# Designs tried in a protein design chat: VHH binders against Probable tetraacyldisaccharide 4'-kinase, mitochondrial (LPXK). Part 30

Target 1, 363 residues: Probable tetraacyldisaccharide 4'-kinase, mitochondrial (LPXK), of Arabidopsis thaliana (Mouse-ear cress) (q8lea0)
Amino acid sequence: IASSLYGVALQIRRSLYRYSLLQKHRLPVPVISVGNLSWGGNGKTPMVEYISQFLVDSGLTPLILTRGYAGGDEVKMLERHLRGGPVKIGVGANRAATAALFLDKYGCVDSSSLRSFFDLHERAQVWTISEKIGCIILDDGMQHWSLSRDLEIVMLNGLNPWGNGHLMPHGPLREPLLALERADVAVVHHVDLITKQSLRDIENMIQGFKKSIPIFYSKMVPKYLFDVKNARSHVALEALRCASVLCVSAIGSADAFVKSIEMTGAHYVDRLDFSDHHLFEAEDVETMSRRAKGLEHKSNCKPIIVVTEKDYDRDPEILKCLDSYTVLVLCSELQITPILETDVDSFNYTLMKALAAKFYVSS
Short names: E, the ipSAE of ESMFold2; O, the ipSAE of OpenDDE; V2, 0.75 times the mean of E and O plus 0.25 times the DockQ between their complexes.

## First folded at step 12 (VHH; framework vhh_7d4b_2)

Design y06 (from x05 with S105E; at its last look DockQ between E and O 0.52; V2 from the best seeds 0.00; counts 0 for: pae E 2.5 > 2)
Fold by ESMFold2, look of step 12:
Structure y06 (fold): chain B 363 residues (1-363), chain A 124 residues (1-124)
Amino acid sequence: as target 1 above (363 residues)
Amino acid sequence: QVQLVESGGGVVQPGRSLRLSCAASGFTFSDYAMGWYRQAPGKQRELVASISSGGDYINYADSVKGRFTISRDNSKNTMYLQMNSLKPEDTAVYYCARVQVWETEGKYRVFDYWGQGTQVTVSS
């Protein structure tokens, strides 16, 4: 096996040599980690996209690092949304190695230029600094690893923040809850879909682990749809007005998806939920057809089938088999929701302040 | 300990088919993108095809498009290369490789483990 492995060893050796300091200590650019406490639907991937777009708008080119397991459906969605832009998306199981290899390939913005960038941004001056990588965004969970982070953002699903809807410690949730002590920022997602009392309960729980932690709030905002048979189509949300809609999903937060569709002005809404990460098969397509026919009878209108972006990206072709019905994909984006003194501007300021702190030194 | 073992190589006439297999062990196969490389005598090693961990992103070299098909079975920890309409120019040692990192746009790929290779010979 030594004869076959020499090429791989040479590649690894060159990468480790070029970035050995990075693997042992810290990366030369700011590193933001976006993690989660509960299973599914907590807005992690939409937040990665939000932060990447904010950095681009601010003049920095981000590198997003993702593991890309289980079919890569979140990677496909990010790619589709960021296609043609300056954002780099690197896929690999070892985050430190992936970072080192991309920084070697594309270069990184030097420390003095980053310092100047943050100084100018503080003075409300914005300009593009470089096409080189200026920030890294880790799209990962609550895993422990050796790569240093400059900002840890923890996403919580406001509809189900503690796993099963109960405020009781249990094995996996206890471990994620203890991770709140390491978090720099907490974000309660789907805040528009919960009561004020539920929100206060969540805030109190978070502050019980870290009293000083800033808490921000987010929601998903539907923007448009596209037809599965024509991904270039751009269908206004108004197409769902007065319609019968069958919501089909295999995601961890199907309730949030259904509620979003209910808010569009559809007359009748039914749902067909599959387990998270379920890959649709021919039998599932037949089930969708049967359910749509049932809804057609109940509503006296031919229904529209609506799926999530994640389900579409998992297998874009299987849904085209529903020739008898219009199948649309709901495209949404994350927005920071103002509550009290927190808003988009305060969130963005908090991001920039935390990143700038990496470059504070005494003379 | 990562191990990649190729099989299915052999001698075949032009225009015929071969199916290569790569059995993987020592890591969680479903977490990694995989690829096939080949090296002909006196030539540089070239990427033939690559496939993402879930099979949803596939690339081919221009020289094999339409003739070769890469696939994987994550339940059997195995990757395949179906090679149809073989030409004498396809004669090479074919290597199974594990992708360490890849970029969603562009051509950037880095491989960290390689198999021992299997010989494919296409001769009349």
Scores: ipSAE 0.393, ipTM 0.743, lowest interface PAE 2.5, mean pLDDT 81
Fold by OpenDDE, look of step 12:
Structure y06 (fold): chain B 363 residues (1-363), chain A 124 residues (1-124)
Amino acid sequence: as target 1 above (363 residues)
Amino acid sequence: QVQLVESGGGVVQPGRSLRLSCAASGFTFSDYAMGWYRQAPGKQRELVASISSGGDYINYADSVKGRFTISRDNSKNTMYLQMNSLKPEDTAVYYCARVQVWETEGKYRVFDYWGQGTQVTVSS
């Protein structure tokens, strides 16, 4: 019943916007929406980070808009990853209002300049980045209809793209599958963890809703580690080579995490899995210590404890209680994976083309 | 209509504790960061503490760190301020405020709605 009500509410809201009963705000800069159909593991936040960096590298200062409620850990991750850079992160329930405030504070690149930017970019000319906001990225934008979007990206979890087919709360779906019709780009995430057949099935499903939609592929790739005692540290993955490692996690995809650690060349890998989203307590720290001690005896070397960023961001302080062990946090980034005729370049091109279209069609 | 109603203020002796509450209505409370301000007589209004929508980001004024604790119960649409070890300098009208927007790195905050305030007096 609750799921049905949720679905009806969504439909009503959509209808109101469709019939222009509710006004969409148009912003002076391009707006990219990154959304997902289901909760968890979709790569939404990592994609937002990727796009942000891409824009920065291209010469545009992005503003990320996020609600900040359901994904406090995600915001922390973004903040940590983007710290010191030009990317702005605005948190607020009203995305339009938040955008307006940031645009007022930092200014925006004018339409003429943006047009020039796209022209120069196409010509591979050098563009000097401005502090002024040149693009807005909506984190979790599919449910926020108040803002007009120039590009709608939908992330799909390759491991569970459709869930049980039910909307929340009975299922993981936040949006009906029909919402794919609103997407301009679909990205199948965790493509490295699914079979070719599964991938084809997903593609067929997507194309069934929107035949001409570009489909891209992504995965998470371990990049570096940092010490829980110093979140600004940078430890190479090679530090785990020939080491004994205890993988500690409270995430839904613990297997993937452990596999990533194994791939670093660790000599011994043990694991301690907690329930998804579990908040570590003092008792858990003791359990970790005991398990680490056991591994030490087995491997005849002091193990390194490795946790995920999500685990760290839930409670950084509790992990510092493991003072007898080195505790590292595995940091991963989203990578666009080349499949068929698609790759990172084609993805980037698709982004830029979509953004540029805003200025060339209106002229 | 957005409403914020403060309660829990009063007169206490130094070293005592008070717990303020802010009842919110007229909006989705769980979507918004909240904060406490205070204004002493003849002084400017100052930030006491702020808390993000999910409670993950908390900030305190230096003058209250270690003594005050901000929290929220989204199921009750209520924000709290536990004030321990109160000092005469804490005497002020305390205001509940809704954060319209905040910036993570720059700690930029904009407040769009305020309560009417509750008086806290710390005196011997």
Scores: ipSAE 0.038, ipTM 0.496, lowest interface PAE 2.1, mean pLDDT 86
ESMFold2 (binder alone), look of step 12: mean pLDDT 83; pTM 0.837

## First folded at step 13 (VHH; framework vhh_7d4b_2)

Design a01 (from y03 with S105R; at its last look DockQ between E and O 0.01; V2 from the best seeds 0.00; counts 0 for: pae O 4.1 > 2, placed apart)
Fold by ESMFold2, look of step 13:
Structure a01 (fold): chain B 363 residues (1-363), chain A 124 residues (1-124)
Amino acid sequence: as target 1 above (363 residues)
Amino acid sequence: QVQLVESGGGVVQPGRSLRLSCAASGFTFSDYAMGWYRQAPGKQRELVALISSGGDYINYADSVKGRFTISRDNSKNTMYLQMNSLKPEDTAVYYCARVQVWETRGKYRVFDYWGQGTQVTVSS
C-alpha cells in the first residue's frame, strides 16, 4: 500500500511540472539526462562514460553532474575511467547550483561557437576541442526535474525491465512506466543476454507509452582485467579460459556479471553474491578464501577470484588481503549493439542531431 | 534552516589528542559532503579535511596528513575530526562546513553553510 501511495505522489509531482508550477532552470549548453526506471544493472554509469568519451572525441568538453550519495563509488569509477581527459565531474546535491557554479568557474562555449561546431560536424569536418564546457550530462537525471534537459535517455535492464510493475518497495521500478512518455531515446541494456521474444516484449511495452521512440540496444563487453595488487597491470581475458573462477560481487546485476565470466570460456564458475552496495569486511574475505579453497579441491587447480569494478572502487585495499589467491577486476565497456537498423553510428547521429536542435531554435 | 554546531575544542598539551564533533540539522546530512576548516590568528581560513557524503572519499591538507582523521556517522548526523600529535601550529578556531559543490579533479570547492567554530589551543 505504501508503494501505491508513493506512485500517487509521483503522479502529483509530474502534474505540477506539466503545468509549469515548479521553476525549471535552462542552461546555456546542451543538457543530456541519463536515467533508469529500476534499481541495479541498467548500464547508466557506462552510458554516461560512453557519451562523455564520444563528446570529447567530437571536440566538446562535457561536465558530468552527479549527486555522489551512494558512498561515491560511482564518482570513483568515472574518475578512474576518465583520468587524463578534459571531462569535468561535479558533485553536489543541487544539480542546478552545481551546473551554474562550474559554468562560472570554467566558462561555457557560447551559442555561436556551438552552432558552428554542429554545422561543421554535420559536414564531417574536424573542430578543435574547446577547453570551456560545451555540454552537461546529468547522471541519474530522471528524478531531478528542476533542470531543463535537451535529451532524455532511459536505460532499461533487459534481464529484469519491469518486475511486478510496482514502484519501490514492492518491485525494482523507480517511477511508473508512464514516465517513458518523456524519454527521447530508450536503450535496452544486456541485449546479448535475453531472448528475441523477451526483446520484442520490451519493445512493445516501451512503444505502448511512446509509439515513435527510438530504441537502441547495448551490452557490456569485457575488455581486460587487472590484478588488485597491481592496479597498473593489464591481464588479457584469455587468462580466464579453461580456468576455475570464483565470481564475487555486491552489485544489483550479479547474474549479468557471472554470465559475462561464463562467456570467457572458464572451465568451472562458482559465485558468491552479496547485497548490492555491500561493503566487504574481514569476515567476508575469510568467506571468499574458504569458498576458493573448496573450489580448488573440486577443480584440482587454484581458482582465480574475479570481482567487478564497482566492488573494487568501493574499497580497493580490502581485496588485497586475499594473499593466497589471484584476485582480478573485470573491466568492461558499454557497446551499442547492432540490431536491424540500429548501430553505433545511428545512436551517435541521433545524439548529435538532438543536441544540435537546441541551437537552431535558440541562436 | 541549516544548523552546524561544533564541539570538542579545548586546551591541550603538545603531542596529545583531541576529537572534534559537528552536529548537523535542518537538511539531509547523508546527501552532502562536509569539511573542516581552521583559522589561526592573523591567518586566512584553511581547509583541513573534506569527506564525501558516503565517507569513502577523503582529502586532507598537507599540514595535517597522517595526524588528523576525518570521519562521519550518517545515522547520527555527525562529522568528526580526530586530531593526534597536536602541535602549537594547530592552534586555531575550527569550523564545520557543508559542501555545496566539489570537483573530483583539482581543488574547486564551494561551501554554503558554516558553524560558529570551536577553539583548539595547543600550548604548554
Scores: ipSAE 0.397, ipTM 0.769, lowest interface PAE 2.6, mean pLDDT 81
Fold by OpenDDE, look of step 13:
Structure a01 (fold): chain B 363 residues (1-363), chain A 124 residues (1-124)
Amino acid sequence: as target 1 above (363 residues)
Amino acid sequence: QVQLVESGGGVVQPGRSLRLSCAASGFTFSDYAMGWYRQAPGKQRELVALISSGGDYINYADSVKGRFTISRDNSKNTMYLQMNSLKPEDTAVYYCARVQVWETRGKYRVFDYWGQGTQVTVSS
C-alpha cells in the first residue's frame, strides 16, 4: 500500500536523523517550525504571517523559509501582506541553503544580543529592531528534518483534524498522529466552525499523545478588501454594507466565505461556487458577468463582485477582465481565539518563553 | 548599508542650546522620513521629533514643542535638531532614525534604522 510505504519512508528518514546518521543543521538564530498533520486548510501560512508580525512588533526581524512549489499562492500572499516591511522571505526546497544565503546577505543578531532581547522582553522593555535576522520561521517545517528547531508548532484543522486516519495518498495525513509528540504547541484552527464537543474531542486526542502540550485556538477573520486593479488599495468592510454582493470562489470552504460577506451587512448576497482550486477561464468570467447582471436586476443596483485572496493569487489578471463591475478581494487574517484561559497574550507569551529557554540554558 | 551618524552632543547648562546633526548614507535620503529619538537613563526610548521626506510634515513630542526644531537638508543627506532652552529633563542619548512606514492588514507599522546615538547632558 502506497500510504504504508510513505509512512515507512518517513519513519526511516526520521530514524536516521534521530540517530545522527544524517546531519542536522543548526542555525545561529532561533528557528520556529510551523507544520500540520494533514493536507490543506490548516492555517500554516496565516500562522507564519502572524508570528512574523509578532516578532517584528517585538523587535526581531524574521526570515520566513518556504519551499515554494506547492504553495505558490501562499508565497504571493505573504509577499503582498508583508510588502515594505522588514520581514524576509526565502523560497527554496533546501531551507538550509536558503537560510545561509539570507544570513550572509543580511546578517544575524548575535547570541548575546538575542539573550538581551529575551531578557528585556520579559521585563516589558523596548527593544530596537534591526535589519539583521533575529529568527527563522519554517513554513511547513515538520517535513524538513535537516534543520534543528527550537519551537515546533503544529496546526490542526478543526474541521478535519485527523482525516480518515490514513497517510497520503490514501488519506490526508502527512504525518502520523504520533508526530504530536514532537510538537511544543498545538493550535486548533477554524475553531469558530466546529462544535464544542468536537473541540473537546480534539483536545482529548492531543492530550492523549502529549498531556502537557499547550493548546491554542485560531480562526480566520475578515479585515479589509482591496480592488483587483490595485492590490495596494485598502477598502473597508463597511463598503459592502447595504450593497449587493456576488461572492465568487474556488475554495473548499465557500460557505464560510459567503457567511463572512453576509456578516458585513450586505443587503443582497449571491454566490457562484467553483471547484476547489479551479483556475478561472474566459468562459468563467462570462458566467460571473451574467450572474452579476442577474443580481443587478433583482436588487436594482449594480453588485460588487468579491473573491478570496486565494482566488486572486491564482490569476489576478483574469479577474480584471470583469471591467464592468467592481471586483474586490477579501483579505482575512488569523486570529488567536480566547478559550478558557488561553488567548493571544498567553499564546505570545508561550512563544517567547519557549524561545528564551534556549538561551538561558546555554548561559 | 544604511548608516546614520549623529554629532553635536555635549554637556551644557540649563537654558543653553545645542544643535545635533545626523549624517545619512547608504540609501536615498530624500525618499525617507527621518526622526530623532532619545533615551534617558532608566527610561524607555521616546520619540522627540519626526520629519517627512520632503520636510513638509513635522511632528514633535509635547515635551519639546516650542523648544526643539527638526529640519533636514536633502542635498547634504543630513538631518538636524536644534535644541533651545534645554532642561535637565532633556538629558539623554539622542538617536537619529530612518523611519519606514508600511501598511499591513489594516495596521500601520514602523521600521526604524538607528544611529549609535550622541549624549546630551544638561546640568548646572
Scores: ipSAE 0.032, ipTM 0.393, lowest interface PAE 4.1, mean pLDDT 85
ESMFold2 (binder alone), look of step 13: mean pLDDT 83; pTM 0.841

Design a02 (from y03 with S52L; at its last look DockQ between E and O 0.52; V2 from the best seeds 0.48)
Fold by OpenDDE, look of step 13:
Structure a02 (fold): chain B 363 residues (1-363), chain A 124 residues (1-124)
Amino acid sequence: as target 1 above (363 residues)
Amino acid sequence: QVQLVESGGGVVQPGRSLRLSCAASGFTFSDYAMGWYRQAPGKQRELVALILSGGDYINYADSVKGRFTISRDNSKNTMYLQMNSLKPEDTAVYYCARVQVWETSGKYRVFDYWGQGTQVTVSS
């Protein structure tokens, strides 16, 4: 019953916006929405980060808008990863209002300049980056209808793209599958963890809803580590080479995490898995210490304890209680993976083309 | 209509504790970050603590860090401020506020709604 009500509410809201009964706000700069169909693990925030960095590298200052709902994990991660850079991050439930305030505070690149930017970009000419906001990225934007979007990106979890086919609370879907019709770009995430057959099935499903939709592929790749005692630290992955490592996690994809550690060249790898979203307690810390001590005896070296960013962001203080061991947090980034005729260049081109279209269609 | 109602204020001796509550109504409480401000006589209003919607991100003023604890119960639409080891310098009117916008880099925060405030007096 609850699922049905949720679905009806979504449909009503969609209809109201579709028939212009509710006005969508148009912003003076391009707006990219990154969303997903299902709850959790879809790579939305990593994609937002990727796009942000791409825009910065291209010469545009992006504003990320996030609602900050249901925790601060996403905000914490973005803040940590984008700290010191030009990217602006606005947190607020009303994204339209948030956008307006930031645009007022920082200004925006004018339409003529943006047009020039896209023209120059197409010609591979140099553009000087402005401190003014040149693009807005909506984190988790699928459910936010108040803002007009120039590009809608839908992230799909390759491991569970459709869940059980039901909306919350009976299923993991936040949007009906039909919502794919609204997407301009689909990205299958965790492509490295699925079979070729599974990938084909996902593609076929997507194309069944929208035949012409570009499909890209992504995965998470370890980038660096930081010490739990200093979140601003930067430890190279090579630090794990030939080391004994205890992998500790409370995530759904623990195997992938452990595999990533093994790939760093660690000499000994052990693991301690907790239930997904488990909050570590004092007893867990003791268990970690005991396991680490056991590994020390086996490897004849003091092990490094490695946790995920998600684990760290849930309770960073409890991890500091492991005083006798080095505790590092693995930071990963999203990479566009070349599959078929798609690659990072084609993805970036698709983004730029979609952003440029805002200025050519309005004429 | 958005409403914020503070309670729990009073007169206490130094070293004692108080717990403030803020009851919210008229909006989806769980969607918004919330904060506590205080204003002492003759002083400017200052931020005491901020908590995001999920409660897992918290920011304190340096002057209250380690003594005050901000929390929230979204099921009750209520935010709390546990104030321990109170000092005369903590004497002020305490205000509950809804955060409209928060910038991750820096101290840019916009509060769009305020309560009427509750008086906290710490005196021997």
Scores: ipSAE 0.324, ipTM 0.700, lowest interface PAE 1.0, mean pLDDT 87
Fold by ESMFold2, look of step 13:
Structure a02 (fold): chain B 363 residues (1-363), chain A 124 residues (1-124)
Amino acid sequence: as target 1 above (363 residues)
Amino acid sequence: QVQLVESGGGVVQPGRSLRLSCAASGFTFSDYAMGWYRQAPGKQRELVALILSGGDYINYADSVKGRFTISRDNSKNTMYLQMNSLKPEDTAVYYCARVQVWETSGKYRVFDYWGQGTQVTVSS
């Protein structure tokens, strides 16, 4: 019995050595990196999901690689959203080693098939070419990799684009600047929640570090809700119209969340904000109940408690303890916001063109 | 260089509790997801629980849900397994393992380093 376990350990070590030999070469599939530049609410995970779904719809099976360091809520949300589809999601500290192991396990689309795919796609035709891995998406644009990347996308939170630190000509706040120098595309997230002046200031700062970088824009669009008691439930946003709503969140962009709820036409909207990444405990549930009862008295109707997907995924079970109130989870998706010449089609084209450049493409 | 050392095993009566520790050295512990495995006499090694590098749990075996709790303290380079309401079928050697890759579907998991194991025996 012990000898068979030792044999398995040898196979694992041999796979790692094969990976080491592979890290000297480019991988045979396109590699997209999506990174953060700012604190919380930058849209990274929704963008990874967007790109994944776009690639699936285009006929390529992506592999998403994440280290899951900041929290399991992003991994859980991606799995919940992409479940039932062909997307593979892997967690590993060493992205290069993890990529090689997944390509060994599942196979990859050969270079000839990928070249044909990109030629046909540019002619506005879509073909399904393989269930093998056709593209890799990395969620770490702020990190240096041993793998060559074909496209580096940096997400910025339009409400707080430079993180908690200030972007100064002097001092230790140059880490976001280094990410911009490596970026091929920048995306300003939450553009619907900032002024035109703020957006121009962000654009000027980005272009001050990399003049020609394409800048795209995104926002979160509410789509539906589900009941914490039944994650497969689907509640239309109209359920919040003329309702009293208590917004509860522990995220970096609580204002964006609350504004999304206000836009549903709710009659009363109150909020209970916790610090980003706060893990709810029993006394927090009691606070939520007390706040909801106060709102109930004020509004003369029983309020609905609404939380974010991140709050749900951190601990779905604790929220079920609010059994005297309806607790709904707001489900939103990232959309590319059209601004002048930029739109979803130009963003998708930029993605595909960058990926196609990996191959011998010439006219 | 990489070392994983389990401790806290022993002989206990059914219904009692035990806490296992895994002391890690030779790598940046906070970068890695970690897992507990167990192997009962005459059986294959089975996954007990996995924990992400940031401390969020990601899975428990059905046989231990509600009874076992995985945790970690990245400042002490230590992972823990709190085992409550122990049953005779929990008798096994418990191994600490470092995750190389974990696929969220559960179909593909690779562990690159293992501890020596600690014996847990639940008998009257």
Scores: ipSAE 0.601, ipTM 0.812, lowest interface PAE 0.9, mean pLDDT 81
ESMFold2 (binder alone), look of step 13: mean pLDDT 82; pTM 0.826

